# VHH binders against Transcription initiation factor IIB (tfb), part 11

Target 1, 335 residues: Transcription initiation factor IIB (tfb), of Methanocaldococcus jannaschii (q58192)
Amino acid sequence: SVDYNEPIIIKENGEIKVVKIGELIDKIIENSENIRREGILEIAKCKGIEVIAFNSNYKFKFMPVSEVSRHPVSEMFEIVVEGNKKVRVTRSHSVFTIRDNEVVPIRVDELKVGDILVLAKELPNIEEDIEIDKKFSKILGYIIAEGYYDDKKIVLSYDYNEKEFINETIDYFKSLNSDITIYSKDLNIQIEVKNKKIINLLKKLRVKNKRIPSIIFKSPYEIKKSFIDGIFNGKDAKVFVSKELAEDVIFLLLQIKENATINKKSINDIEVYEVRRITNIYTNRKLEKLINSDFIFLKIKEINKVEPTSGYAYDLTVPNAENFVAGFGGFVLHN

## First folded at step 25 (VHH)

Design Y06 (from W04 with T58K)
Fold by ESMFold2 at other seeds, look of step 25:
Structure Y06 (fold): chain B 335 residues (1-335), chain A 123 residues (1-123)
Amino acid sequence: as target 1 above (335 residues)
Amino acid sequence: QVQLVESGGGMVQPGGSLRLSCAASGFTFDNYGMSWVRRAPGKGPEWVSAIDYSGGKKYYADSVKGRFTISRDNAKNTLYLQMNSLKPEDTALYYCARSGRSWGYGWYGMDVWGQGTQVTVSS
């Protein structure tokens, strides 16, 4: 079973989003007409929700969830692997490892530092035709990461030396006949844009939540890539104050076959997350099925006992697959 | 050396008021935008308000707009947050933070934070 705060990417009512597994399952249980009990385990039927799970070909797909469950728990274990990806799970929960070229479950209480775990190398790239272009998607990434808007204006700030990005922003909004005002002081630029159509689109996309909109998770590769470039402001690393946005970004990177390392830093007890885009996290495997799989194999760096967030642990059932992807960095968890 | 020190927090009943102060030292205060950020129990940081280098432009989260007023006194190197009509959901540890830019809004370069001052709205 999994801790309340662990991120999980889901598809619900045609929308793709990252949620806290505990929040999702508590809501389903609270709204259920029929709760089945097996000892202290509460179980509810689930319809209309898909999670990412691997199939017999070791490929990840969105797959339906049939049931969700929770039970009281007194302890959790935080597993940290290479790249500082992490997940909090119960002692008896199983994750996946490699034995004799097979992907097999292994209990958390049998894990040791240095053991190999199976994680997601990539996630399904869902592509729908959407009515946003590359230029807007890059600007949208900027706005989510660092922008402000209200009913009247969009506000973006830049260092003076970001001239290419400044010109891209200006050119885009000029092409839409927008009212643009530019302020400068020393080495700093602020751009204010009045455009009611774009502001209404930002409201429709719920950009105030500062999360990756579902339309981006469902967009063509080039749109996803442009959006990510906007988030990172053209750089290969970004510091996030929002853990939730960092988690969204990690899942989106996996959809475009990129990966990341995570560095947690503290500033006066405020935790921030440096996400650095990378490639080349792999291990050699002999079986072609594993070489062509959607898996990456990472060593455990730490196993730490921690307190449960909610006093409960959470799980879900994916019929036949018996697994799902969750956690900060895309862990494969047995169900 | 570079330092931000918040003060003015406390316990207050719903509907009450508080004024937070943030004393800045070790840098040229009026070259930077400033922000207030809060962290409620069990939650991550939430941006509250920002102000540009001169005090001319001010920005507010929807949850506090109309109730909170950000200001600065560049002669005294001090940032303020006047909090009126306080609600239980305003209970949080409030941090003063320096922007990496002159314009205030955004998380960019925000690596200078105070230790925070507690605001509790109850009873």
Scores: ipSAE 0.642, ipTM 0.865, lowest interface PAE 1.8, mean pLDDT 89
Fold by ESMFold2 at other seeds, fold request of step 26:
Structure Y06 (fold): chain B 335 residues (1-335), chain A 123 residues (1-123)
Amino acid sequence: as target 1 above (335 residues)
Amino acid sequence: QVQLVESGGGMVQPGGSLRLSCAASGFTFDNYGMSWVRRAPGKGPEWVSAIDYSGGKKYYADSVKGRFTISRDNAKNTLYLQMNSLKPEDTALYYCARSGRSWGYGWYGMDVWGQGTQVTVSS
């Protein structure tokens, strides 16, 4: 079972989003009229939710969840792998390793530093027709990462040397006949944009939440890529103060066949997350099924005992697949 | 020796007011935007308000808009947050932070923070 705060990408009512597994499961259990109990385990039926699971071809797909469960717990284990990807799980829960060229479950209490775990190399790229173009998607990514808007204006700031992106921003909003004001102070540029149509679109997308909107997770590859380029401001790395936004970004990177390393820093008891994009994703395996899989194989760096967030641990049942993807970095977890 | 030191926190009843101050030293204060960020017990940081280098542009999170007012006195190298109509959900450790730019909003280059001042809103 996994900790309350572990991120999981889901599809619910046609929307794709990253949620905390504990919040999701607690809500389902509390709304259920027929909770089944098996020992300390509370189990509820689940409808209308899909999670990402791998199939017999070692490919990830969205698959329906049939049941959710939770149980009381007094300890969790945080597993940290290469790239500082992390997940908190119970000692008796199984994750996946590779043994004799087969992907097999292994209990957390059997793991040691240096062991190989199976994580997601890429995630399904769901593409729907949408009314967001590449230029807007890049600006939207930057607004979510660093921008401000209210009922009257959108405000974006740049270093002076970001001339291409500044010009792209100005040209885009000029093409929409927007009121644009540009402020300069030394080597800093601020662009203030008044456009009611765009502000209403930002409200519909709930951009104030500073999370990746569902429409982006469902967008064509080129839109996703442009959005990510906006979040990173054309750089290879970005520091996130929001862990939730960093988690969203990791899942989106996997959808565009990129990956990341994470460098956690502390500033006066505030933890921040430097996410660095990586594009050279390799398998160290020779079997074609593993080379062509959606998996990456990463070594465990740390296994730490930690306290549970909520006093419960959580799990999902995915019929036939018996696995799902969750955690900071896309761990494959056994049902 | 870049420093930010918050003060003015304390206990207050719901509906009350407090004024936070942040004394800055070791850098050219009026070249930078500034922010207030808060962290409620058991939660991650939440941006509250920002102000540009001159004090001319101010930004607020929706949760505090209309109740909080950010200001700065560049002659005194001091940032302020006037908090009115306080609610229990405003209970948090409040940090002063320097923006990486002359404009105050966002997380970019926000590598200078104070130690925080506690605000507790309860009966």
Scores: ipSAE 0.704, ipTM 0.881, lowest interface PAE 1.5, mean pLDDT 90
Fold by ESMFold2, look of step 25:
Structure Y06 (fold): chain B 335 residues (1-335), chain A 123 residues (1-123)
Amino acid sequence: as target 1 above (335 residues)
Amino acid sequence: QVQLVESGGGMVQPGGSLRLSCAASGFTFDNYGMSWVRRAPGKGPEWVSAIDYSGGKKYYADSVKGRFTISRDNAKNTLYLQMNSLKPEDTALYYCARSGRSWGYGWYGMDVWGQGTQVTVSS
């Protein structure tokens, strides 16, 4: 079972999004007419939700969830692996390791620093027939990361040396007959754009939530890549103040066959997350099933006892797979 | 030593007012945009308001528009947040932060934060 705040990418009613597992499961249980109890465990049937799970070929797919559950807990364990990816789980919960070239479950209470865990190397690249402009997707990524808008205008700021992106932004909005005003101060540029159609689109996409919209998770590779390039402003690393946006970004990176390392920094008790993109993922495994798998194998750096966020731990039942992907960095968890 | 020091927090009843101040030192204050960011217990940082280097452009989160007013006094190297019509949901630790740009909005280059001042709105 996993902690309330652990991120999980789901498909629900045709939309793909990253949610907190505890928030999802609490809502399902509290809206259910028929809650089954098995001791301290509360269980509800679930329809219309898919999560990512691996199949017998070691490939990830979206798979239906049949049941959700929660139970009270007094302790959690935070597992930190190479690249500072992390997940909070109960002592009795199983994760996956590799033994004799086989991916097998192992209980959290049997883990030691230095043990190898199975995590996601890549996630399914869902490409629905949804039209979105590549230039807009890059600008959208930048708006979500750093932009402002209200009912009247969109506001984007740049360093002067970002001339190519500045020109791309100006040219795109000019092509849409937008009212554009440019301000400068020293080597800083601010672009104000008035365009009611784009502002209405940003509202529809709920951009003020500062989360990756479902349309991006469902878009073609080139659109996802362009969006990510906008988030990172063409750089290899970005500091995120929003943990939720950083989590979204890591799941999206996995969809485009990239990965990330995380560097957590503390600034006067404010935690920020430096996410660094990794594009060259290689396996040091010789069996073709493992070479061709969607898995990466990472060593445990830390195992720490922590307090549960909500007083509950949460779990999902995925028939036929008996696993799901969750956690900051894409951990594979047994159910 | 580059630093930001917030003050003016406290306990207040719903409907009350507070004025937060942020004293800046160790850098050229009027080269930078500034922000107020708040954190409620158990939650992540939430952007509240921003102001450009000159005080000419001001930005507000929808939740505080019409109730909060950001301002700055560049002669005194001080940022302010006037908070009126306070609600229980405004309860948070309020941070002053320096933008990485002359414009106030955005998270870019925001490496300089104060220690925060507590605002508690309760009966």
Scores: ipSAE 0.661, ipTM 0.866, lowest interface PAE 1.8, mean pLDDT 89
Fold by ESMFold2 at other seeds, last read:
Order: sequence, then structure tokens, then C-alpha cells
Structure Y06 (fold): chain B 335 residues (1-335), chain A 123 residues (1-123)
Amino acid sequence: as target 1 above (335 residues)
Amino acid sequence: QVQLVESGGGMVQPGGSLRLSCAASGFTFDNYGMSWVRRAPGKGPEWVSAIDYSGGKKYYADSVKGRFTISRDNAKNTLYLQMNSLKPEDTALYYCARSGRSWGYGWYGMDVWGQGTQVTVSS
């Protein structure tokens, strides 16, 4: 079973989003009329929710969830792999390893530092016909990462030497007949934009949540790429104070066949996350099925005993596949 | 020896008020925007309010707008947060943080934080 806070990408009511597995499952159980109990295990039927799971061809797909469950726990294990990707799981839960060129489950309590785990190299790239263009998607990414807006204005800040992005921002909003004011102090630029139509669009996309909107997860590759470029301000690394936004970004990167390393830093007990993009990812394996798979194989760096977040551990049933993708970095988890 | 030190936290009943202060030292205070960020038990950081280098531009999270007022006294190198109409959900450790820019809003370059001051709102 999996810790409350572990991120999982889901499809629900046609929307794609990243949620905490514990919040999802607690809500389903608490709203269910048909709770089945097996000892300490609480089980509810689930419909209308899909998660990402791999099939016999080692390809990830969205697949339906049939049941969800939770049970009390007193301990969890945090597994950290190369690139500082991590997940918190119970002792008896299984993750996936490779043995004799086959992807097979292995229990957490059998893991050792240096063992190989299976993680996601890429995720399904869902592409729907959407009305968000590349220019807006880049600016939207920057607004979510660093921008402010209210009922009257959008506010974006830049270093003076970011001339290309500053000009792109100004040109875009000029093309929409926006009221633009530019402020300067030393080598710092601030652009204030008044445009009621764009502000209403930001409200519809719920940008105040500072999360990646579902429409981006469902967008064409070029839109996803432009959005990510906006979040990173054209750079290859970004420091996030929001863990949830960093998690969203990791899942979106996997959809465009990129990956990342994660460097955690504490500043007076505030954790921040440096995410560094990695492109051109290849499996270091010779078997053609593994080369063509959606998997990356990473060594365990640390296994740490930790306290559960909620006092419960959580699980999903994906019929026939019996796996799902969750965790910070896209772990493949059994059952 | 860049430092931010918060003070003014405490226990207050719902509907009450508190005024937080943040004393800055070791850098040119009026070159930087400043923010208040809070962390409730078991939750991640939540941005609360920001102010530009001059005090001219102020920004608020929706959850505190109309109740909290950010200000600064650049002559005293001090940032303030006046918190009115306090609610139990405002209970948190409140941090003062320096922006990486002269403008207040955003996380960019925010690498200088205080240790925080506790605000507890309970009946």
C-alpha cells in the first residue's frame, strides 16, 4: 500500500489531473454505500476513474480502477532512486524490478540499496483538439509558476536580460489590444497587463490553484512543450516551493518524453525542489521489448523507515494489469 | 550575514488581530520585494502576501484579502503584516521571505527566509 501524499495522475470525468492518492481514496470510501471490510482493510468499488498502468507489451495506458482500499499502518518505507525520485510504501507492498529480462514484482521488505526498480520513462501523450495556442500556453506556464493576477490585472516579473521573453510577452498582449504598463527598477522589469478576457480565461482554468490545468495534460505536444518552457522560463532547471506543482511538472515532462532529476533543499524547514529537465532518455538494455518499453530502470540509493502521513496506507485494483503509476518521479507500483 | 527575524506571533481568539514584524539585516532592504509565507501543521508552504521594494505595490492571497495588510518601513528595515478578523484556518507558522527581485510577488530567487513566528487562532 502507498502513503497518503503520494501523487497519482488520474483520468476522471474526461479530465486529467494529479491528485494525492489518500485524498482520492478517502473520498471514494467516505462517499460509498458499499464498504466491504476484510480484517483491518476497508474496500470500496470504484468506477469512472482511470490510472496509468502498463500492459503485457510494457506500454503505459490509462486503465479503469475497479476497487480502492485503505488500512491502518504504523510504519512506511521511503524508497529513493537515482535522480532522487521517491515513493513511500508499506513493507509488504510490491514494486517492480527486472529479473531475467522480465519485469516482475518484488516486495519492499526484500529491497536492498543498489537494486534496480522500474519507473516510467514516458506516459501516454493524450492529444485533444483544444483552443489554447502555443503563445498563450507559454505565458500560462509562467503565470502559474511566478505570476499574479486578480480581477483587474496580470503581473509578471523578469530580469532585464530576459529580453526575448519580455518581448514575446509584450507582443502577445499587444496583439490582444491589452493595456500594458512596464515598470523598471535597476535590472528588474515588471509587466502589468489589463485584459478582462484573459483574466476570465485564467479564472476558468482555475490558475489560482497554481497547478497544471487539465486542458494542458490533454493538449498537443507543442502546447505541452510551450507550457513547460514557460514554467522553466526557457531554462533547463527550476526551483519549486510547491511540491504539488513540481509533481505536476514531472508527470507532464513524462508525457513529452522528457524526464528530470530532483534536488531537494531545506531552507529553515521549508523544503524546495529543484527540477532539472533531461531529454533523450534511453533504456540501457539490449532486449528489444525493453528498449521499446515505456520503462526506465533506476538503482535504489536509499531505503528509509518513515512515519505514515495519515495513519493509513492506500491501494488501487487495476484488473488484469495489477499495477499503477504513482509517486514523485513516476514509480510503478504493484496492485 | 543576511538575516530575517519574525516577531509578534501569539495566541488569539477567532475574530482577533495580530501584527507581525520582520526585522531585516545584512542586505540593502529597499532593493528587494518581500513576502509573508505560512505553513500550517501537516501542510506545505502557502504564500500569503507580497510587497515591492518601495511599498507601493501589494499583493494578497484570496484567503486573506480584505483581512490582512502588508507594509514596510524601509528606514527601519522592517516588514509588517497586520492580521485582522483572524480565523482558525489562519493558524500557522508565519515566515518572512526575501524575493530574488525588487518586485514582491513570485518564488524566484527566494533563498532568504526567517525562522518563523507562530500564530495560533483558537477558541
Scores: ipSAE 0.716, ipTM 0.887, lowest interface PAE 1.4, mean pLDDT 90

Design Y06 (from W04 with T58K)
Fold by ESMFold2, fold request of step 26:
Structure Y06 (fold): chain B 335 residues (1-335), chain A 123 residues (1-123)
Amino acid sequence: as target 1 above (335 residues)
Amino acid sequence: QVQLVESGGGMVQPGGSLRLSCAASGFTFDNYGMSWVRRAPGKGPEWVSAIDYSGGKKYYADSVKGRFTISRDNAKNTLYLQMNSLKPEDTALYYCARSGRSWGYGWYGMDVWGQGTQVTVSS
């Protein structure tokens, strides 16, 4: 079972999004007419939700969830692996390791520092025809990371030396016959754009939530890549104040066959997350099935006892696969 | 030594008003945009309002538009937030933060934060 706050990428009603597993499961249980109880477990049937799970070829796919459950818990264990990826799980929960070139479950209470865990190297890249182009997707990423908009205007700010991106922004909106105003102060540039069509699109995409829109998770590789480049402003690292946006970004990076390291920092009780992109992913395995798998194998750095977020731990059932991907960094979890 | 110090928090009834202040020191205040950010119990940070280096441009989250007014006095190195028509959902620890840019909005380069001042809206 996993903690309330653990991120999980789901497909629901044709939309792809990252949610907190506890929020998802609590909602399903509270809205269910048929709650089954087995001791301390509350169990509800689940329809219309898919999660990511691996198949016998060691490839990740979206797969249907049949049931969800929760139960009270008094302690959790936080597992931290290389790259500072982490997940909070119960003592008796199983994660995956590798034994004799086979991916097998192992209980959390059997783990020790230095053991190898299985995480996602890449996630399924569902590509649909979409009505946004590469240039807009980069700007959209920047708007979500740094921008402002309201019913009248879009506002983007830049350091003066970001000439290429500034020109790209101006050229794009000019090509759309937008009203563009540019302000300068010292080495800062601000671009205000009036364009009703684009503002309506931002509203449709719920950009004020400052989360990655479902259309991006479902977009072609080049659109995803351009969006990510906008988030990072062309750099290989970005500091996020929103944990949820950082989690979205990690899952999107996995869809484009990149990965990341995470550095958590605290400033006056506010936690921020530095995410650094990694494009050279190494799989230290010689068997071709493992080399061709969607898995990366990472060493455990820390195992820490922590308090549960909600007083509950959460599970879901993926028939036949008996696994799912969750956690900050894409852990593979047994169900 | 770069420092931001908030004051003016307290307990107030729904519908009441409070005025927050943020005293800045150790940097050229009028080169930077400034923001107010709040954090309710159990939630992550929520951006509330921002103001550019000169005070000429002001930005508000939808949840506070029409009720809160941001301002600054560059001669006194002080940022203000006038909060009117307060609601229980405004209860939070309010932080003053310096933007990494002259324009006040956005999370980019936000490297200086105050310790926060508590605002509690209840009967």
Scores: ipSAE 0.534, ipTM 0.815, lowest interface PAE 2.5, mean pLDDT 88
Fold by ESMFold2 at other seeds, last read:
Structure Y06 (fold): chain B 335 residues (1-335), chain A 123 residues (1-123)
Amino acid sequence: as target 1 above (335 residues)
Amino acid sequence: QVQLVESGGGMVQPGGSLRLSCAASGFTFDNYGMSWVRRAPGKGPEWVSAIDYSGGKKYYADSVKGRFTISRDNAKNTLYLQMNSLKPEDTALYYCARSGRSWGYGWYGMDVWGQGTQVTVSS
């Protein structure tokens, strides 16, 4: 079973989003009219939710969830692998390793530092018809990462030397007949934009939540790529104060066949997350099924006993697949 | 060398007021925007308010808009947060942070934080 705060990408009512597994499951159980109890387990049937799981070809797909469950726990284990990707799971839970060129489950209590775990190398790229162009997608990424908006204006700030992006921003909003005001102080630029249509679109997309909108997770590759470029302001690394946004970004990077390393830093007990993009990914395996898989194989760096977030641990049933992807960095977890 | 020191926290009843101060030293205060960020127990950081280098532009999270007022005194190198109509959900450790830019809003270059001052809103 898995800790409350572990991120999981889901599809629900045609929308794709990243949620906390505990929040999702608690809601389903507490709204269910038919709870099955097996000892300390609370189990509810689940309809209308898909998660990412791998199939017999070692490829990830969205697959339906049939049941969710929770149970009380007193301890959890945090598994940290190369790239500082991490997940918190119970002692008896299984993750996946590789043995004799096959991907097989292994219990957390059988793991040691140096063991190989299976994680996601890439995730399904769901591409639907959308009416978001590349220019807006890049600007939207920057607004989510660093922008302000209210009912009247959008506010974006830049260093003076970011001339290309500044000009792209100005040109885009001018093409929409926006009112644009530019302020400067020394080597800092601020652009204020008044455009009711764009502000209403930002509200519709719920951009104040500072999370990746569903339409981006469902967009063509080039739109996803432009959005990411906006988040990162054209750089290969960014520091996130929002863990949730960093988690969203990791899942989106996997959809565009990129990956990342994570460097957690602490400033006066505030944890921040530096995410560094990795665009060229290779496997250290020779078997064609493994080379062609959606998996990356990473060594365990740390196994730490930690306290559960909520007093409960959580699980999902994905029929026939018996696995799902969750955790900071995309761990493959056994049902 | 660069330092931010918050003060003015304490216990207050719902509906009450507090004024937080943040003393800045070791850098040219009026070259930078500033922010207040808070962290409630068991939760991640929540941006509260930001102010530009001059005090002319101010920004607020929806949860505090109309109740909190950010200000600065550049002659005294001090940032303030006037907190009115306080609610139990405002209970948090409040941090003063320096923006990486003159404009205040956003997380860019926010490498300088104070130690925080505790605000507790309880009957």
Scores: ipSAE 0.727, ipTM 0.889, lowest interface PAE 1.4, mean pLDDT 90
Fold by ESMFold2 at other seeds, last read:
Structure Y06 (fold): chain B 335 residues (1-335), chain A 123 residues (1-123)
Amino acid sequence: as target 1 above (335 residues)
Amino acid sequence: QVQLVESGGGMVQPGGSLRLSCAASGFTFDNYGMSWVRRAPGKGPEWVSAIDYSGGKKYYADSVKGRFTISRDNAKNTLYLQMNSLKPEDTALYYCARSGRSWGYGWYGMDVWGQGTQVTVSS
């Protein structure tokens, strides 16, 4: 079973989004008419939700969830692997390791530092025909990362040395007949844009949530890539104050066959997350099935006992697969 | 020694008012935008309000718009947050933070934060 706060990418009612597994499962259980109890375990049927799971070809797909469950718990274990990817799980829960070139489950209480775990190298790239283009998707990424908007205007700020992106922003909004005002102070630039059509689009996309909109998770590769470039302002690394946005970004990177390392820093009592993109991903494996798999194999750096977030641990049933992807960095978990 | 020190937090009843202050030192205060950020128990940081270097441009989260007023006194190197019509949902640890730019809004370069001042709104 898995901690309340662990991120999981889901498909629900045609929307793709990253949610906290505990929030999802608590909601399903609390709204269910038919709760089955097996000892301390609460179980509810689940319809209309898909999660990512691997198949016998070691490829990830969205697969339906049949049941969700939770149970009280007094302890969790945080497993940290190379790249500082992490997940919190119960001691009896199984994750996946590799043994004799085969991916097999292993219980958390059997793990030790230095053991190899299976994580996601890439995730399914679902592509739908969408009504946004590359230029807007890049600007949208920047708005989500650093922008402000209200009923009247969009506000974006830049350092003067970001000349290419500044000009790109101005040119794009000029092409839409927007009212543009530019302010400067020393080497800082602020662009205010008045365009009611674009503001209404931002509202429809719920951009004030500062999360990756579902339409981006469902977009063509080039749209996803442009959006990510906007988030990162064309750089290889970005510091996120929002853990949720950092988690979204990592799942989106996996959809475009990139990965990341994480450097957690604390500013006073506020944790921030430096996410650094990596594009040179390879497996140190010779078997073609593993080379062609959607898996990356990473060593455990730490195993720490921690307190559960909600007092409960959570799990999903994925028929025919018996696994799902969750956690900060895309861990493969046995269900 | 770059420092931000918040003060003025406390306990108030719903509908009450409170004024937070943030004293800045060790940097040229009027070159930077400033923000207030809050963290409720068990939640991550939530941006509340921002103000540009001059005090001329102000930004508010929808949840506080019309109830909170950000201001600054550049002669005193002090940032303020006047909080009116307080609600239990406003209960949080409130931080002031320096923007990496003159404009205030956004997370870029926001590497200087105070220790926070607690605001508790309950009957």
Scores: ipSAE 0.738, ipTM 0.895, lowest interface PAE 1.3, mean pLDDT 90
Fold by ESMFold2, last read:
Structure Y06 (fold): chain B 335 residues (1-335), chain A 123 residues (1-123)
Amino acid sequence: as target 1 above (335 residues)
Amino acid sequence: QVQLVESGGGMVQPGGSLRLSCAASGFTFDNYGMSWVRRAPGKGPEWVSAIDYSGGKKYYADSVKGRFTISRDNAKNTLYLQMNSLKPEDTALYYCARSGRSWGYGWYGMDVWGQGTQVTVSS
């Protein structure tokens, strides 16, 4: 079973989003009229939710969840792999490793530092037609990462040397007949934009949550890429104060066949997360049988005993697949 | 050296008021935007409010808008947060942070933080 805070990308009622597995499952159980109890397990039927799981061809797909469950727990193990990807799981839970050139489950209590785990190399990229163009998508990414808006205005700040992005922003909003005011102080630029239609769109997309909107997870590759470029301000690394946004970004990167390393840092007890886009990990190991799979193979760096976040551990049933993707970095977990 | 020191935290009843202060030293205070950020137990940081270098532009999270007022006194190198109509949900450790820019809002270059001051809203 999996800790409360572990991120999982789901499809629910046509929306794709990253949620905490514990919040999802607690809500389903709380609202269920038909809870089955098997010893310490609470089990509820689940309808209308898909998670990512691999099939017999070693390809990830969204697949339906039939049941969710939780049980009390007093300990968890945090597994940290190369690139500082991590997940918290119970001692008896199984993850996947390579044995004799086959992908096989292995229990957490059988793992050692240096063992190979199977993680997601890429995730399904379901592309829908959307009403957001490439230019707006980049600006949207920047708004979510660093921007402000209210009922009256959108506010974006830049360093003076970001001339191309500044001009791109101004030109885009001018093309929409927006009121634009530009302020400068030393080498700092601020752009204020008044446009009620765009502000209403930001509200519709729930941009105040500072999370990646579902429409982006469902967008064409070039829209996803442009959005990511906006988040990163055209750079290969960004520091996130929001762990949830960093988790969203990791899943979106996997949809565009990119990856990242994570560097956790503390500033006066505030944890921040540097996400660096990187390809080094993919060249580390090659297994000929699995070259066409959606898997990457990463070594375990640490296994740490930790306390559960909520007193419960959580699990999902994915019929026929018996696996799902969760955790910070896209771990493949056996159920 | 660059330093931010918060004060004014404490225990208050729901509906009460509290005024936080943040004393800045070691840098030119009125060149920078400033923010208040809070962290509730077991939760990650939540941005609360920001103010530009001059005090002219102010920004608030929806959860505190209308109840909290950010201000600064550039002559005293001090940032303030007036918190009215406090709710139990406002219970958190409140940090003062310096923006990497003059405008205040956003996480960019926010590498100078205080140690925080505890606010507890309880009956």
Scores: ipSAE 0.713, ipTM 0.886, lowest interface PAE 1.4, mean pLDDT 90

